# VH-VL binders against 4-hydroxy-tetrahydrodipicolinate reductase (dapB): the designs that were tried, part 47

Target 1, 258 residues: 4-hydroxy-tetrahydrodipicolinate reductase (dapB), of Thermomicrobium roseum (b9ky70)
Amino acid sequence: MLRLALTGVTGRMGRAVLELAASAPDIQLVCGLIRPARDPHEVAAQLPAPLALTSRVAELVQGADVVVDFSHPAVTVAVAEAAAHAGIPLVSGTTGLSEHDQAVILRAAQHVPVVQAANFSLGIALLHWLLPELVARLPTWDVELIERHHRHKRDAPSGTALALARTLLAAREPAPSPLVYGRGPGTAPRQPGEVGIHAVRAGGEVGRHTVLLATDDEAIEVTHWVQSRRAYAQGALEAARRLIGRPPGLYSLQDLVT
Below, E stands for the ipSAE of ESMFold2; O stands for the ipSAE of OpenDDE; V2 stands for 0.75 times the mean of E and O plus 0.25 times the DockQ between their complexes.

## First folded at step 21 (VH-VL; framework fv_narsoplimab)

Design u6 (from q4 with heavy chain E58Q; at its last look DockQ between E and O 0.85; V2 from the best seeds 0.00; counts 0 for: pae E 2.3 > 2)
Fold by OpenDDE, look of step 21:
Formats: structure tokens, sequence, C-alpha cells
Structure u6 (fold): chain C 258 residues (1-258), chain A 122 residues (1-122), chain B 106 residues (1-106)
């Protein structure tokens, strides 16, 4: 039984992780973190599953085998330190960390295994592995990236798309031309080695990413899409499972799935 | 620069309602995790917490005074308002507003207003 | 509502260490905060979450919390440290202050 501590319990991802973990037979939820000024009874009433709550990070990690973090940078830093002190692994999906914050995470990673990711999609993680393998073996093929998200997504291209693009670029030899962000209107012929990245906004798409590799005669499309954000919670829990027993270090989700 | 400033009447008659306004600057009351409390201090006495309001509009009150207290905020004006009914001379105190930062973790009163002395007298 | 108990006063000579205690039921399970208040001034946060020092607070200030007692320690106490000190904790979204300790620097 994996004893799991959780931060960000009232947030979107925290709630998703909590709900999923509560139904997982191999996971025991031991404690959740709340801010000191909140009423634990009120917070508990809002949670999708029962969970003991504490405002003390030392207590949070006590008795836990792993801590899963989907909170805010300040909390992440505190939890990282507590996890390092307690000798338990940290799974963190918190974004927006400063350089200082990240330094704290790195210090923690010197003592315990830490997995840090902005996206806990196992599928996306595997794409980061798969795409370099394809691109390296098809150096003359045209490469394009198309991402599709819901109409309300503000950032374009998505962070995930940009990350995948970086992965693609890093795998190209010789170094490709700079990324092309969409094409048109007008004349825009593709240049050799060019990688295009395109953002589509429509409907309620949670996230879809397609990498197109093509010649004049054949093509490969590698497509990943998320049906539900629950996939990210699943990925976080899987990361927690896989992080157990690993040596200290900072791991990507890719490191845990490949 | 972050500042809080209390405003309202400095003299209130017994049984009347006190309305205090805390005007904040340098931060938004809509910022996630932000909160503001009212804290009073009778002359020569200890600090006494009265009420708190979070940016998500969650509110809490001192239990013994809950029936007399109402805290609210106007994000457009960057103001937090405290009303206290049925004032009594015993309620004479310096009233402070203080914030907790948006870290969502520390929850310390890191910045205080200068306070306003409210005297309850006939 | 929990009660936080502080000694009403404490006197120290300059350069000595001052230890101000704050005791309360289950305080060991909660974070303690400390505020310094000088006459005619608003309280100033000097310690948060037991032992964390805000920016601008001298290193001679330190804090601990164990056994339902929080302690604010001022090493090398200076004349400027003379003030009232209040401990504070959160309990079910209620902030609770101690009765305050008047620190006199002789």
Amino acid sequence: as target 1 above (258 residues)
Amino acid sequence: QVTLKESGPVLVKPTETLTLTCTVSGFSLSTWGMGVSWIRQPPGKALEWLAHIFSDDQKSYRTSLKSRLTISKDTSKNQVVLTMTNMDPVDTATYYCARIPESGWEDAFDIWGQGTLVTVSS
Amino acid sequence: QPVLTQPPSLSVSPGQTASITCSGEKLGDKYAYWYQQKPGQSPVLVMYQDSRRPSGIPERFSGSNSGNTATLTISGTQAMDEADYYCQAWDSSTAVFGGGTKLTVL
C-alpha cells in the first residue's frame, strides 16, 4: 500500500488526484495540506473524498511514502524541504516557480527522488521519447506540429506544443531553421529543415497534439489527445508509484516511463 | 508599495453600528490566496482578532462576536468593510486591518494598517 | 476558541537573550506567529510559522514550537527590541492572539 500525502487538495488537479487516489486499491491517502487560515472542516466538506488535513508540512509528510504536489510555488518549496527532510519522494506539478524556488527543488532532489512536470500525461511523456527516435531516423522528412485546444485557451501555441517542438528541434541534425508559427496569408513556401507549429482553437477540446512527418510520397502522423484531465491525475499517481525506490535526483515524467 | 488604511467614524454612540473601511493599495483583493482581517486593540490591552475575508469571499468571525460582525469586500474599490452592530463602550479600541499574502501558505499578517481609534461613548 | 498564554512581562539586560513563551492547547500542532508592537505603532510581523523570519527582521530573532509551547528568542537583545510581543495562531479559520508580553530592556 502506497501511503500518499497531497497538496493543492482544493485545486483542480489536487481534487482530481484525490478522487482518483481514493478509488485506487493500492493507494492509501494519509494526509492533505491546507493553509493555516482555512477551516479544516469546511475544506473537508468540499473534498471529493475523505482526507485527514493538516496545515503543518512536517505533519503532512509524516507517515507518507510519497507526497504529490499540485499547489503553488511557496507550498511546493516548503513541501520539497519537508519531503527531503523526511526522506520521501516528491511528485510535483506546480508551475510558476522562480529560479530560487527551483533551486530549492534541486536541493531536495539531492536527497530524495523528485519528479517535476508541467504535464503529467503519460502519453505526452512518451511522445518526448518517441519523437526524437522518429526524427533522428528521418532527417530529410518535413516536420510540422499541430495542436488543438478549446476555444477559451489563452496561450498559443500550448506549452505542451512548445515543449514538443523543442524536443523535435533538439533531435534534428543539422539544426533546423527557427520555428515557423503558422503560415499565411500569402506566399509562404516551406524551407528546408523548417519546423512549423500551428495552434487551433475550437470547441471543447482538452488537448490534441499531432506531429506530422512527411515526404512527397508518404507521411507519419503521431497524435496524442486527452479525453479528460483525469489523465493527468492518473499520470501523477503513476509517477508516484514509479518514483518509489528510485535514487535521489530530479526526474522528468519521461524518465519514469521510458 | 503595499498599504492598508483604515477609515470610519472615530466616535460612535452606544447601540449604534460601526462601519469601518480598509482601503488597500499595491495589491488586489481578487488575487488568489489574498486575505484581510480586522483586528482591534483596546487601550492598553491585547490584540483581538475580529474577522477575516479571503479573496474567494470565504469569511470567518470571532465566535463571541459573530452575531454583531459582518465583513465584506469590494474588489473594484480595493476595500474591505467591517460592520459591528450594537456598539458598547467596551468596544472602544484601535481597529486595524491587516493582510495575509497570496502565497496560500504562510497566512501571516505581514502588513498592517496604521489603525483607527474608535471610541464608544454617549 | 483556544487560549494562548504569554508571560505578561519580561526584563532583560542589553546583550542578553530574551525568551518569550506562548502556550496553548494543541499549539504544537499549529503554526505560531509573532508580532512586535512598539508604543503608538502597529504590530510588525517578526516570526511566522514557528521559526520563519520575514525579510528585514534581524537574525537575532528566532522561533520554535514544541510541546504546545512556542518560543520567540531574541539573542543579543538591544534597546530597540523593547516592545510588546504577541503570539498568534490559527484555529479553524479563527486567528487567536496571546495576551502579549512586555519586553523591557534594562
Scores: ipSAE 0.803, ipTM 0.925, lowest interface PAE 0.5, mean pLDDT 95
Fold by ESMFold2, look of step 21:
Structure u6 (fold): chain C 258 residues (1-258), chain A 122 residues (1-122), chain B 106 residues (1-106)
Amino acid sequence: as target 1 above (258 residues)
Amino acid sequence: QVTLKESGPVLVKPTETLTLTCTVSGFSLSTWGMGVSWIRQPPGKALEWLAHIFSDDQKSYRTSLKSRLTISKDTSKNQVVLTMTNMDPVDTATYYCARIPESGWEDAFDIWGQGTLVTVSS
Amino acid sequence: QPVLTQPPSLSVSPGQTASITCSGEKLGDKYAYWYQQKPGQSPVLVMYQDSRRPSGIPERFSGSNSGNTATLTISGTQAMDEADYYCQAWDSSTAVFGGGTKLTVL
């Protein structure tokens, strides 16, 4: 049994991780972190599953095999220090760390395995490995990226699409290709080596990304989509499983899935 | 720059209800994890915590005084209000409000108001 | 509420180390906080979560907490350190203060 400690237990991601971990046959939830000024009995009553709570980070990591953290930068820093002291791996999805905060994480990674990611989708992490392999073996094929999100999404292209595009462009170096944002009316025929990005805003889908690789005669489409936030929580738990036994270091989610 | 200022009556008669207002500036009462606490200090005596309220409206009260205390906030006015019923001369004290910073786990009283003396007498 | 016990007074000579204790049952299982209050002034946070020093507090201030006792230590004590010092801890969702220690620098 993998003994798991959790932060951010009342947050959206923390509740999702807690719920999934509570039903996982290979995981034992041993403790969650709560701020000192809150009553653990009152907080525990609002959680989707039973969880022992502490306000002390040293107590949080005691008896744990791994800590999963989705919280605030100040909490993440304190947890990283405690995890390193206790010899416990850390999975962190907390964003917004300052340069000083990040230095603490790097220091902790000298003593324990740490994975840090803003997005815990295993599928996206694997695409960052897979797509360079496809492009390297199909260097003359046309490459296009189509992303589709719900009507309310404000940014375009999506952050995921931009990251995938950077991965595709890097895989074509030293033969770099122009990145093309959409094709408007009167747009000229495709130029050699272009990588196009196309953003669709419709309906209620959470996120869908398709990479199209094509010749005159055939095509491959690789599509990833997210149906629920549970995918990210599952990815965090899988990262926790894969960190066990690894040497100290700072890992990306991609490092763990490849 | 970050400040808290207590205001309310300086003299209260026994059995009356005391209403104290803490006006904050330099931070928002809606900031995630932020809280404001009331602490009093009778003349020549120790500090005594009374109540707090967080930005998400989570409240807590000193157990022995819970039936007499009510804390609330008005984020549009940058104010936290404490009421204390059935005042008695033993409640004579300097009343402070203090900030609990936004970290979400540090939970110190990091900045205090100057305090306001409330005297309970006829 | 649980009781936090402090010695009512402590005297030290300038340059010496002052150690102010705060005792409570299993206090080491909780975080300790410390506040300095000079005459006629509001309290000032000088230590939080056992041993963390706020910005602006001199490095000669340090703290520890284990078992039943938290300690605020001031090394190289200066005349400006004369004050009342209060410890504080959280008991569930309520805060508890100690009775205070008057530090005199002779």
Scores: ipSAE 0.475, ipTM 0.780, lowest interface PAE 2.4, mean pLDDT 90
ESMFold2 (binder alone), look of step 21: mean pLDDT 92; pTM 0.951

